# Designs tried in a protein design chat: VH-VL binders against Putative ATP-dependent RNA helicase TDRD12 (TDRD12). Part 18

Target 1, 87 residues: Putative ATP-dependent RNA helicase TDRD12 (TDRD12), of Bombyx mori (Silk moth) (q1xg89r1618to1704)
Amino acid sequence: LSKPKICWSQNKNTVKLKILIAGIEDYKLKIEDRAVAFSANHCDVEYGFKLELYGVVDVNKSRHSNKGQYVLVTMTKLMCRNWLALT
Key: E = the ipSAE of ESMFold2; O = the ipSAE of OpenDDE; V2 = 0.75 times the mean of E and O plus 0.25 times the DockQ between their complexes.

## First folded at step 14 (VH-VL)

Design P2 (from K2 with heavy chain E101D; framework fv_namilumab; at its last look DockQ between E and O 0.05; V2 from the best seeds 0.00; counts 0 for: pae E 10.9 > 2, grease 19.1 > 18.9, placed apart)
Fold by ESMFold2, look of step 14:
Structure P2 (fold): chain C 87 residues (1-87), chain A 121 residues (1-121), chain B 107 residues (1-107)
Amino acid sequence: as target 1 above (87 residues)
Amino acid sequence: QVQLVQSGAEVKKPGASVKVSCKAFGYTFTGYYMHWVRQAPGQGLEWVGWINPNSGYTKYAQKFQGRVTMTRDTSISTAYMELSRLRSDDTAVYYCARWDDDWDFGAFDIWGQGTMVTVSS
Amino acid sequence: DIQMTQSPSSVSASVGDRVTIACRASQDISSYLNWYQQRPGKAPQLLIYAASSLQSGVPSRFSGSGSGTDFTLTINSLQPEDFATYYCQQYDWFPYTFGGGTKLEIK
């Protein structure tokens, strides 16, 4: 199971996660209150990961979409503070 | 078959507390967030807060902070909302509602029948 | 908080009419908008989610449209059971907020 490269950024309210798989057509992503899980099969390589997040997110105000060069995950923090790390 | 059944109507004095129960039937209780929404007589709908029944974690609307507590008992698939220091403007029907989430899109797809809480002196 | 403004507050219409109800958000909420129907003495019921998607079991005479800040619920060929109050609800950001409601009355 290959782990795709990930980068992320934040402000006090939001964490953005980029999953760096270009040209993907199909994937599964689930956002939980303190976790995010990803899986995909792309070019006969099976990708996946599950991350336990540093802080709690509001799943009802979190979303994801395919941007072509990456999958963008936008997570709304439950507590408005900077995280020391993604996980 | 899938339904939420709430406890019966309550009449309370100002300053008292009320605890409303919401029992889930026909689905996996811990798989969906439970929200509470209230409606004062002749008024619209107002979100009170939610509980994640799996973790017990909660979030409340700011106007209820310090007065509302949401809990659950997973062994009997029941959520609870307790509101303290009741005032006359807390008179409302209180609904529990299941939040059904399909990836990033969701809605209140199942509602309890509502519990009338009347606060009068 | 995101304010949701519904208009009109009341609509009088006859069976068979077409009715349009507007909902405006105080900021861009993308398509994170739901519509609910509430009959007198009953709990709300979901009609439309994601601005335009019909909930299972909802008749096709109901439709939703819009994105961003301006949204519309349309009811074609009204039936007697459609006379109720309709609420929009945003879920882009907490607290979730509802519009003030639109009461649809028989003329």
Scores: ipSAE 0.009, ipTM 0.642, lowest interface PAE 10.9, mean pLDDT 88
Fold by OpenDDE, look of step 14:
Structure P2 (fold): chain C 87 residues (1-87), chain A 121 residues (1-121), chain B 107 residues (1-107)
Amino acid sequence: as target 1 above (87 residues)
Amino acid sequence: QVQLVQSGAEVKKPGASVKVSCKAFGYTFTGYYMHWVRQAPGQGLEWVGWINPNSGYTKYAQKFQGRVTMTRDTSISTAYMELSRLRSDDTAVYYCARWDDDWDFGAFDIWGQGTMVTVSS
Amino acid sequence: DIQMTQSPSSVSASVGDRVTIACRASQDISSYLNWYQQRPGKAPQLLIYAASSLQSGVPSRFSGSGSGTDFTLTINSLQPEDFATYYCQQYDWFPYTFGGGTKLEIK
């Protein structure tokens, strides 16, 4: 299982992930209160990860979508503060 | 000045191939995905595909899969789109367009002037 | 794929008028919506990105609003150079898709 490259950014209210698999079609992604899991097959390579998040997120206010060049995950923080790290 | 300059108009017969070029000026060519969008006469815009100029990786609309090939020459900051097995409904203006994004921001901020491709017997 | 529906397909207006163009997505696309202007014989040009952000160099008479499935482009005090075709475009879910366009004609 290969771990895709991940970039992240944040503000006080949200944390965003870019899962850098360009051209990906199908994937599974699950956002939990303090974790995010991802799996996909692309070009005969199995990708996956599960990250324990630094803080707690509101699952119902979070979303993800395939932007073509990457998968964007936008998570809403329960606490309005910057995280010291992603995990 | 940031701009995209495309090759000239083409007239082709059905079954032939056409290759359109798009040269980038004023920015780092490999730093932005290059998309192609076409527009049939009097019609709307249709996405064709994109290429990552840095890696050469491409993604095409399913409609054109197997018939379109996108390439690039980084030494001259030029992207190419080749469409084969042309038919009359491929008659359109073909645009290259730079995709600029920053996280949740994304847009075609620079467009080529377009290349008219006419397919007629 | 996400379908984008614009309305009206065409509209006639006069210089100085206020014009509103609607764009509807087949599903929730958040604010991942752009607006483009295409003058006759020219390439499209970016007007609005992220549903409501005005592109640099675009006159302030242009504005975008909406989120989710319903979006609007508004042109206040229409100018002669504004007579063109306008397109919405979603980039929430690949592949990107465009609306059918709205042709703004002079009355």
Scores: ipSAE 0.915, ipTM 0.962, lowest interface PAE 0.5, mean pLDDT 97
ESMFold2 (binder alone), look of step 14: mean pLDDT 94; pTM 0.956

Design P3 (from K2, 26 letters changed; framework fv_modakafusp; at its last look DockQ between E and O 0.82; V2 from the best seeds 0.00; counts 0 for: grease 19 > 18.9)
Fold by OpenDDE, look of step 14:
Structure P3 (fold): chain C 87 residues (1-87), chain A 121 residues (1-121), chain B 107 residues (1-107)
Amino acid sequence: as target 1 above (87 residues)
Amino acid sequence: EVQLVQSGAEVKKPGATVKISCKVSGYTFTGYYMHWVQQAPGKGLEWMGWINPNSGYTKVAEKFQGRVTITADTSTDTAYMELSSLRSEDTAVYYCARWDEDWDFGAFDIWGQGTTVTVSS
Amino acid sequence: DIQMTQSPSSLSASVGDRVTITCKASQDISSYLNWYQQKPGKAPKLLIYAASSLQSGVPSRFSGSGSGTDFTFTISSLQPEDIATYYCQQYDWFPYTFGGGTKVEIK
């Protein structure tokens, strides 16, 4: 299982992840209160990860989508403050 | 000045192949994805595909699968779109467009002037 | 694919009029929507990105609003140079898709 490259950014209200698999078609992604899990097959390579998040997120206010060049995960923080780290 | 300059108009017969070029100037070619967009006469815009000039990786719309080949030459800062097995329905203006994005946005901020392709017997 | 329904297909208004164009997405696309202007015989030009952000150099009479599924593009005071076809474009979910366009003419 290969771990895709991940970039992240944040503001006080949200954490955003870019899962850098360009051209991906199908994937599974699960956002939990304090974790995010991803799996996909792309070009005969199995990708996956599960990250325990630094803080708690509101699953119902979080979303993800395939932007073509990457998968974007936007998570809404329960606490409005910057995280010291992603995990 | 940032600009995309495309090759000139083409007239082709059905079944032929056309290759359009898009030369980049004013920015780092490999730093941005290059997209291609089709516009039939009097019709709207339709996304065709993109290329990452840095890696050469491409993605093509389902509609054009098997007929479109997108390439990039980093030595000349030029992207290409080749459309084969031409049909009358392929008569259109074709645009290359740079995709710029950040965490908060993405957009086609620079466009080529367009290349008219006419397919007629 | 996400369908973008743009309305109206065409409109005619007088100089100085307020012009409103609507785009409806087939699903929630958050704010991942752009607006482009295409003048006759020219390439499209980016006017609005991220649903409501004005592209640099674009006149302030152009604006965009909305989120989720319903979006609006507005010209507060139509000018002669605004004669064009306008398109919305979503980039929330690959592949990118455009609205059908709105042709704006002056009476």
Scores: ipSAE 0.910, ipTM 0.962, lowest interface PAE 0.5, mean pLDDT 97
Fold by ESMFold2, look of step 14:
Structure P3 (fold): chain C 87 residues (1-87), chain A 121 residues (1-121), chain B 107 residues (1-107)
Amino acid sequence: as target 1 above (87 residues)
Amino acid sequence: EVQLVQSGAEVKKPGATVKISCKVSGYTFTGYYMHWVQQAPGKGLEWMGWINPNSGYTKVAEKFQGRVTITADTSTDTAYMELSSLRSEDTAVYYCARWDEDWDFGAFDIWGQGTTVTVSS
Amino acid sequence: DIQMTQSPSSLSASVGDRVTITCKASQDISSYLNWYQQKPGKAPKLLIYAASSLQSGVPSRFSGSGSGTDFTFTISSLQPEDIATYYCQQYDWFPYTFGGGTKVEIK
């Protein structure tokens, strides 16, 4: 299973994750209270990962979108504080 | 000064091919994705496709699939869009536009002057 | 594809009037919305990015607001040089899509 490159950023309220696959057509994204999972089949290659997050997120206030050059995951933190790491 | 300078207007017959150039100056060509946008007469703007000039990776909108080829030449800092099998509906102004993005917020911040393509029999 | 619906399609107003243009997305696009001005015979020009952030060098009479699905573009006091067509554009979901445009004229 190929693991795509990722990068992330945060503020006190939000964690944003970029999944750096350009031109993807379809993907599966699941956000849980302390995990995020991704999978996709792209150009006959199967991609995927699952991350256990440093902190807890509010699933109902979290979203994702296909921005073309990457998939963006925006997660709302349950506690408004900076995380020391993504995981 | 930052500029995107496009090739001149063209008149074509149905079934022909047009290739429009977009020459970049004033910034690092490989540092930004280049996009192409169509504007038919009296119509709004429609996204056609993009290229990453650094890698050569392209994506073309479904409407234009199979007829549009987007390329870049990093030795001349020039992007190209080629539209084949021209139809009367392809009569439009065609723009190149630079996509500038700071992490997750982006926009078309610089546009070429536009190239008018007229397709008539 | 995300459908962007602009209203009105055209308007006429007097110099000094407040002008309001709306843009509605067919789904939640957060704040991933830009506004462009296109004067007759010219390329579009970026005015507002991230729904509400004013591009450098753009007069402060231009503003944007909204998030989610409903967005507003405002010219606080219309000037003669503001004759143009204005477009919203989303970039939350590929492919990028534009609103149909709003033609602004001076009476």
Scores: ipSAE 0.691, ipTM 0.913, lowest interface PAE 1.4, mean pLDDT 93
ESMFold2 (binder alone), look of step 14: mean pLDDT 94; pTM 0.951

Design P4 (from K2 with heavy chain I110V, light chain A51S; framework fv_namilumab; at its last look DockQ between E and O 0.91; V2 from the best seeds 0.84)
Fold by ESMFold2, look of step 14:
Structure P4 (fold): chain C 87 residues (1-87), chain A 121 residues (1-121), chain B 107 residues (1-107)
Amino acid sequence: as target 1 above (87 residues)
Amino acid sequence: QVQLVQSGAEVKKPGASVKVSCKAFGYTFTGYYMHWVRQAPGQGLEWVGWINPNSGYTKYAQKFQGRVTMTRDTSISTAYMELSRLRSDDTAVYYCARWDEDWDFGAFDVWGQGTMVTVSS
Amino acid sequence: DIQMTQSPSSVSASVGDRVTIACRASQDISSYLNWYQQRPGKAPQLLIYASSSLQSGVPSRFSGSGSGTDFTLTINSLQPEDFATYYCQQYDWFPYTFGGGTKLEIK
């Protein structure tokens, strides 16, 4: 139920989201057409959130990874335009 | 001029401990994670662990958990790695390396000169 | 952990040769791969980051390419100072891992 700090960036083709939990070992991440959901148990703290995205993403061209200092989500936009906001 | 300067070579006996220092120059020490990487003679590179110098947060490779301790002293911009219960297969050059990251692309852009630790009976 | 496999493990070459070194990841790591050079008796030095971006001060005869699982480092017109060991390193999935190295020797 704890919400981790996040930050994000974009170009016309992609949206990148950082989930700022360092040293995480396991997490669940689900990317949907207009949503991303995250959950994890880390150091006995339960984390989670769901974001409704500003635009539509191509789920099959989207990915995520555990970069060590954060979890990175890279979402490919369906329409190559800048978003006004993340959500 | 950005550089990392490590303490001198050490010869230790099995069962002893060693503490290697890594002093940072020419940049904001607390702004970058410091990593330790080792290299046994004639072998490749092996990641040992990291420390966030700002918070003191550490994470270690599984094989070193319980034997390695990484610390820092921000007043002198120095990171430390202590390895205990030394064995002969801990003989290696130990490097400190700064992890520099531009949003999502990072690298070990600055390395210390290395500290040879020899463990022999 | 992501396994990084380098090939060949060693190469004999002459000054002026073109050399390619391969690095394969055990899973898709996007472009989160670096290359380091280690000259004998020296610490490793960063050559290439983000798969293909040349680090400042690195000669233009070095280039990197690849994405996903297969990556290459290319050295055009080999120079005497290029005889060294080369390591790839991934940082897509923690813990960060290195390839086993490719030793480039004088033929």
Scores: ipSAE 0.737, ipTM 0.918, lowest interface PAE 1.2, mean pLDDT 93
Fold by OpenDDE, look of step 14:
Structure P4 (fold): chain C 87 residues (1-87), chain A 121 residues (1-121), chain B 107 residues (1-107)
Amino acid sequence: as target 1 above (87 residues)
Amino acid sequence: QVQLVQSGAEVKKPGASVKVSCKAFGYTFTGYYMHWVRQAPGQGLEWVGWINPNSGYTKYAQKFQGRVTMTRDTSISTAYMELSRLRSDDTAVYYCARWDEDWDFGAFDVWGQGTMVTVSS
Amino acid sequence: DIQMTQSPSSVSASVGDRVTIACRASQDISSYLNWYQQRPGKAPQLLIYASSSLQSGVPSRFSGSGSGTDFTLTINSLQPEDFATYYCQQYDWFPYTFGGGTKLEIK
């Protein structure tokens, strides 16, 4: 599997991931309490990753969507504090 | 000054092709996705597709897949949209629009003046 | 695709009036919603981005609110140059889609 480029940002309440696969159509994404997994096929390349998150997120308050130019994952932190790292 | 300048009005017959140009001024052309949006007379706005001017990668609305081709010439900061097999319902003003994004929030902050394409037998 | 529904399709008002335009998404789009103004014979212009952020150079009489599925554009103290057509646009889910527009006419 190829690992797509990922950018991330955060505030005290939220972590956001940009999975940089422009033009992607179908993908699978699973958000768990302390992990996020992604898989997709794009232009005959299989992409995938599973990240163990630095902190715990509220799965029910988290979301993801295909922005066309990238996939955006928005995760709500259980603890309102900045993470030292994504993983 | 940031500006997009499009080519002039076109009149075409059904079955023909049209190629509209959009030249960018006042900013780094390759730094922003360029989108195309059209508007039929008296109607709303319809998204056509985008091009990454840096890579040349494109994505089109399914409705136009197979008929639209977006290209760019980075040496002259110009984007092109070609629509083939024209039909009467392709009559519209076609706009190029720059997509500016601040991390995950973006908008079409700069628009071309529009190019009227008339398809009539 | 996400459908955007604007209401009303047209509205008549006078200079100085307060005008409210609604935009509804077919599903939750968070705050990924923009508002544009299009004057007759002109290209659209950005007014509001991210649901409620005022674009630089846009008069403060314009404001946007809402999240999820329901959004509102408000124009306080309508000015002559405000008579135009307004469009909402979502970019939460590809492909981008626009509302049908609201034409603001002089009463």
Scores: ipSAE 0.900, ipTM 0.958, lowest interface PAE 0.5, mean pLDDT 96
ESMFold2 (binder alone), look of step 14: mean pLDDT 94; pTM 0.954

Design P5 (from K2 with light chain Q27E; framework fv_namilumab; at its last look DockQ between E and O 0.92; V2 from the best seeds 0.83)
Fold by ESMFold2, look of step 14:
Structure P5 (fold): chain C 87 residues (1-87), chain A 121 residues (1-121), chain B 107 residues (1-107)
Amino acid sequence: as target 1 above (87 residues)
Amino acid sequence: QVQLVQSGAEVKKPGASVKVSCKAFGYTFTGYYMHWVRQAPGQGLEWVGWINPNSGYTKYAQKFQGRVTMTRDTSISTAYMELSRLRSDDTAVYYCARWDEDWDFGAFDIWGQGTMVTVSS
Amino acid sequence: DIQMTQSPSSVSASVGDRVTIACRASEDISSYLNWYQQRPGKAPQLLIYAASSLQSGVPSRFSGSGSGTDFTLTINSLQPEDFATYYCQQYDWFPYTFGGGTKLEIK
């Protein structure tokens, strides 16, 4: 599985993750309490990863979208505090 | 000054092809995706596709898939859009537009002046 | 594809009036919405990005608001140069899509 490049940022309430695959047409993304999993088949390349997150997120208040140049994951933290790292 | 300058108006017959150019000035051409958007007379805006000028990677709206080709020449900071098998309903002004993005917020912040392409028999 | 619906399609107004233009998305797009102004015979120009942020050089009489599915562009104290067509555009889900436009005309 090829692992796409990722970037992330946060504030006290949210964590945002960019999955840097441009022009993706289809992907699977699963957000769990303390994990996020991604998979896609793009241009005959299989991509995937699973991350165990530093903190706990509220799945029902989390979302993802295809922004064109990347996939954006926006996760709402269960506890409003800064994480020391993504994982 | 940051600017996009497009090639001049074209008149074509059905079945022909047209190639429109868009030259960038005053910014790093390879640092921003270039998009093409068209507007038929009296109509709204329609997205055609984009090119990453750094890699040459392209993506097209499904309506244009198989008829449009987007290319670039980084040595002259110029993007191109070629549309083949022209039909009368391809008559439109074709714009190039730069997509500028601040982390997760972006917009078409610079537009070319537009190129009128008229397709008539 | 996310459908963007603008209303009204046309508005007649006078210099000095306040005008509000609506844009509705078929799905929740958070704040990933832009507004463009197009004067007759000219290319579109960016007015508002991120639903409510004014592009540099845009007069403060323009403002944007909304999130989710319902957005508005407000023009306070219309000026002669404001008579144009206005387009919203979403960028939450690729491909990016535009509203049908709202033409603002002089009475």
Scores: ipSAE 0.686, ipTM 0.913, lowest interface PAE 1.4, mean pLDDT 93
Fold by OpenDDE, look of step 14:
Structure P5 (fold): chain C 87 residues (1-87), chain A 121 residues (1-121), chain B 107 residues (1-107)
Amino acid sequence: as target 1 above (87 residues)
Amino acid sequence: QVQLVQSGAEVKKPGASVKVSCKAFGYTFTGYYMHWVRQAPGQGLEWVGWINPNSGYTKYAQKFQGRVTMTRDTSISTAYMELSRLRSDDTAVYYCARWDEDWDFGAFDIWGQGTMVTVSS
Amino acid sequence: DIQMTQSPSSVSASVGDRVTIACRASEDISSYLNWYQQRPGKAPQLLIYAASSLQSGVPSRFSGSGSGTDFTLTINSLQPEDFATYYCQQYDWFPYTFGGGTKLEIK
């Protein structure tokens, strides 16, 4: 599997991931309490990753969407504080 | 001054092709996705597709798949949209629009003046 | 695709009036919603981005509110140059889609 480029940002309440696969159509994404997994096929390349998150997130308050130029994952932190790292 | 300048109005017959140009001024052309949006007379706005001017990679609305081709010439900061097998319902003003994004929030902040394409027998 | 529905399709108002335009998304689009103004014979212009952020150079009489599925554009103290058509646009889920527009006419 190829690992797509990922950018991330955060505030005290939220962590956001940009999975940089432009033009992607179908993908699978699973958000768990302390992990996020992604898989997709794009232009005959299989992409995938599973990240163990630095902190715990509220799965029910988290979301993801295909922005066309990338996939955006928005995760709500259980603890309102900045993470030292993504993983 | 940041500006997008499009080519002039076109009149085409059904089955023909049209190629509209959009030249960028005042900013780094390759730094922003260029989108195309059209508007039929008296109607709303319809997204057509985008091109990454840096890579040349494109994505089109499904409605136009197979008929639209977006290209760019980075040497002259110009984007092109070609629509083939024209139909009467392709009559519209076609706009190029720059997509500016601040991390995850973006918008079409700069628009071309529009190019009227008329398809009639 | 996400459907964007604007209401009303047209509205008549006078200079100095307060005008409210609604935009509804068929699905939750968070705050990924923009507002544009299009004057007759002109290209659209960005007014509001991220549902409520005022674009630089846009008069403060324009404001946007809402999140999820329901959004509102408000124009306080309508000016002559404000008579135009307004569009909402979502980009939460590809492909981008626009509302049908609201034409603001002189009463």
Scores: ipSAE 0.908, ipTM 0.962, lowest interface PAE 0.5, mean pLDDT 97
ESMFold2 (binder alone), look of step 14: mean pLDDT 94; pTM 0.957

## First folded at step 15 (VH-VL; framework fv_namilumab)

Design Q1 (from P4 with heavy chain D100S; at its last look DockQ between E and O 0.82; V2 from the best seeds 0.83)
Fold by OpenDDE, look of step 15:
Structure Q1 (fold): chain C 87 residues (1-87), chain A 121 residues (1-121), chain B 107 residues (1-107)
Amino acid sequence: as target 1 above (87 residues)
Amino acid sequence: QVQLVQSGAEVKKPGASVKVSCKAFGYTFTGYYMHWVRQAPGQGLEWVGWINPNSGYTKYAQKFQGRVTMTRDTSISTAYMELSRLRSDDTAVYYCARWSEDWDFGAFDVWGQGTMVTVSS
Amino acid sequence: DIQMTQSPSSVSASVGDRVTIACRASQDISSYLNWYQQRPGKAPQLLIYASSSLQSGVPSRFSGSGSGTDFTLTINSLQPEDFATYYCQQYDWFPYTFGGGTKLEIK
């Protein structure tokens, strides 16, 4: 599997990921309490990753969507504090 | 001073092709995705596709797949949209539009003046 | 694709009036919604982004609100140059889609 380029940003309440696969159509993404997993096929390349998150997120308050230029994952932190790292 | 300037109006017959240009001024052309949106007379806005000017990678609306080709010339900061096998319902004003975004927003913040394409026998 | 429905399709008002335009998404799009103004014979212009953020240079009489599926564009104290067609546009889920537009006419 190829790992796509990932960018991330945060505030005290949320962590956002940009999975930089432009033009992607279908993908699988699973947000768990302390992990996020992604898989997709794009232009005959298999992409995937599973990240163990630095902190715990509220799965029910988290979401993801295909923005066209990338997949955006917005995760709500259980604890309202900045993370030292994504993983 | 950011501006998009498009080529002039076109009149085509059914079955022909049209190529519209969009020249960017006042910003780094390769730094923003360029989208194309069309508007039939008296109708709403319809998304056609986008191009990454840096890589040349494109994505088209399914409706136009196989008929539209988007290209760019980075040396002159110009994007192109070519639509082939024209039919009457392709008659519309075609806009190029810059997509600007950050973590919290995205929008078409700059639009070309539009190019009227008329398809009639 | 996400369908965007605007209402009303047209509205008549007078200078100085307060006008509200509604936009509904077929599914939850969070705050990923923009508003554009299109004057006759002109290209669309960005008014509001991210549901409620005013684009630079846009008069403060314009405001946007809403999240999820229901959004509203409000124009306080209409000016003559505000009579135009307004469009909402979602960018939560590719492909981007526009509402059908609302034409604001002089009463």
Scores: ipSAE 0.910, ipTM 0.962, lowest interface PAE 0.5, mean pLDDT 97
Fold by ESMFold2, look of step 15:
Structure Q1 (fold): chain C 87 residues (1-87), chain A 121 residues (1-121), chain B 107 residues (1-107)
Amino acid sequence: as target 1 above (87 residues)
Amino acid sequence: QVQLVQSGAEVKKPGASVKVSCKAFGYTFTGYYMHWVRQAPGQGLEWVGWINPNSGYTKYAQKFQGRVTMTRDTSISTAYMELSRLRSDDTAVYYCARWSEDWDFGAFDVWGQGTMVTVSS
Amino acid sequence: DIQMTQSPSSVSASVGDRVTIACRASQDISSYLNWYQQRPGKAPQLLIYASSSLQSGVPSRFSGSGSGTDFTLTINSLQPEDFATYYCQQYDWFPYTFGGGTKLEIK
């Protein structure tokens, strides 16, 4: 199971995660209180990962979308403070 | 400074092919995806596809799949779009456009001047 | 694919007027919406990115607003050079799609 490259950024209210797979057609993404999981089949390669997050997110205020060059995950923090790391 | 310069207008018959070039100036060609967008006379804008100039990876809109090929030559900072088996409804201005991003915000910030392709018998 | 619906399809206004152009997405696209201006015979030019951010060199009489599904381009104090067609474009979900355009005609 290949792990795609990721990068992330934050402010006190949100964490944004880029999953760096360009041109993906379909994927599955699950956001939980303290985890995010991703899987996809792209160009005959199986991708996947699960991250245990540093802090707690509000699942109902979190979203994801296919930007073309990457998949963007936007997670709303439950507590408005900076995380020391993604995980 | 930053500029995209396209090849000249073309007149083609149905069934022929056309290859449009787009030369980049004033920026790192391989640092930005290049897109192609077309506009039929009196109509709106329609996305055709992209190429990553660094890797050569391409993605096409479904309606063009099998008829369009996008390539590039990094040594001369030039992108190409070739459209085959032309029909009259392929008559349009074809634009190349650079997709620029600031983290998660992106836009077509630089456009070529356009190449008119006319398909008629 | 996300459908982008612009209204009105055309509008006539006088110099000095305030003009508002609407764009509606078929699903929530957050703020991932751009506006372009296309003058007759010219390539499109970027006006607004990220729904409301003014591109460098664009006159301050242009502004954008909205998030989710409903977006607005506003032109304050309309000038004769603003005669053009305006397009919205979403980039929340690939493939990128454009609105059908709004043609602004100066009376």
Scores: ipSAE 0.746, ipTM 0.920, lowest interface PAE 1.1, mean pLDDT 93
ESMFold2 (binder alone), look of step 15: mean pLDDT 94; pTM 0.953

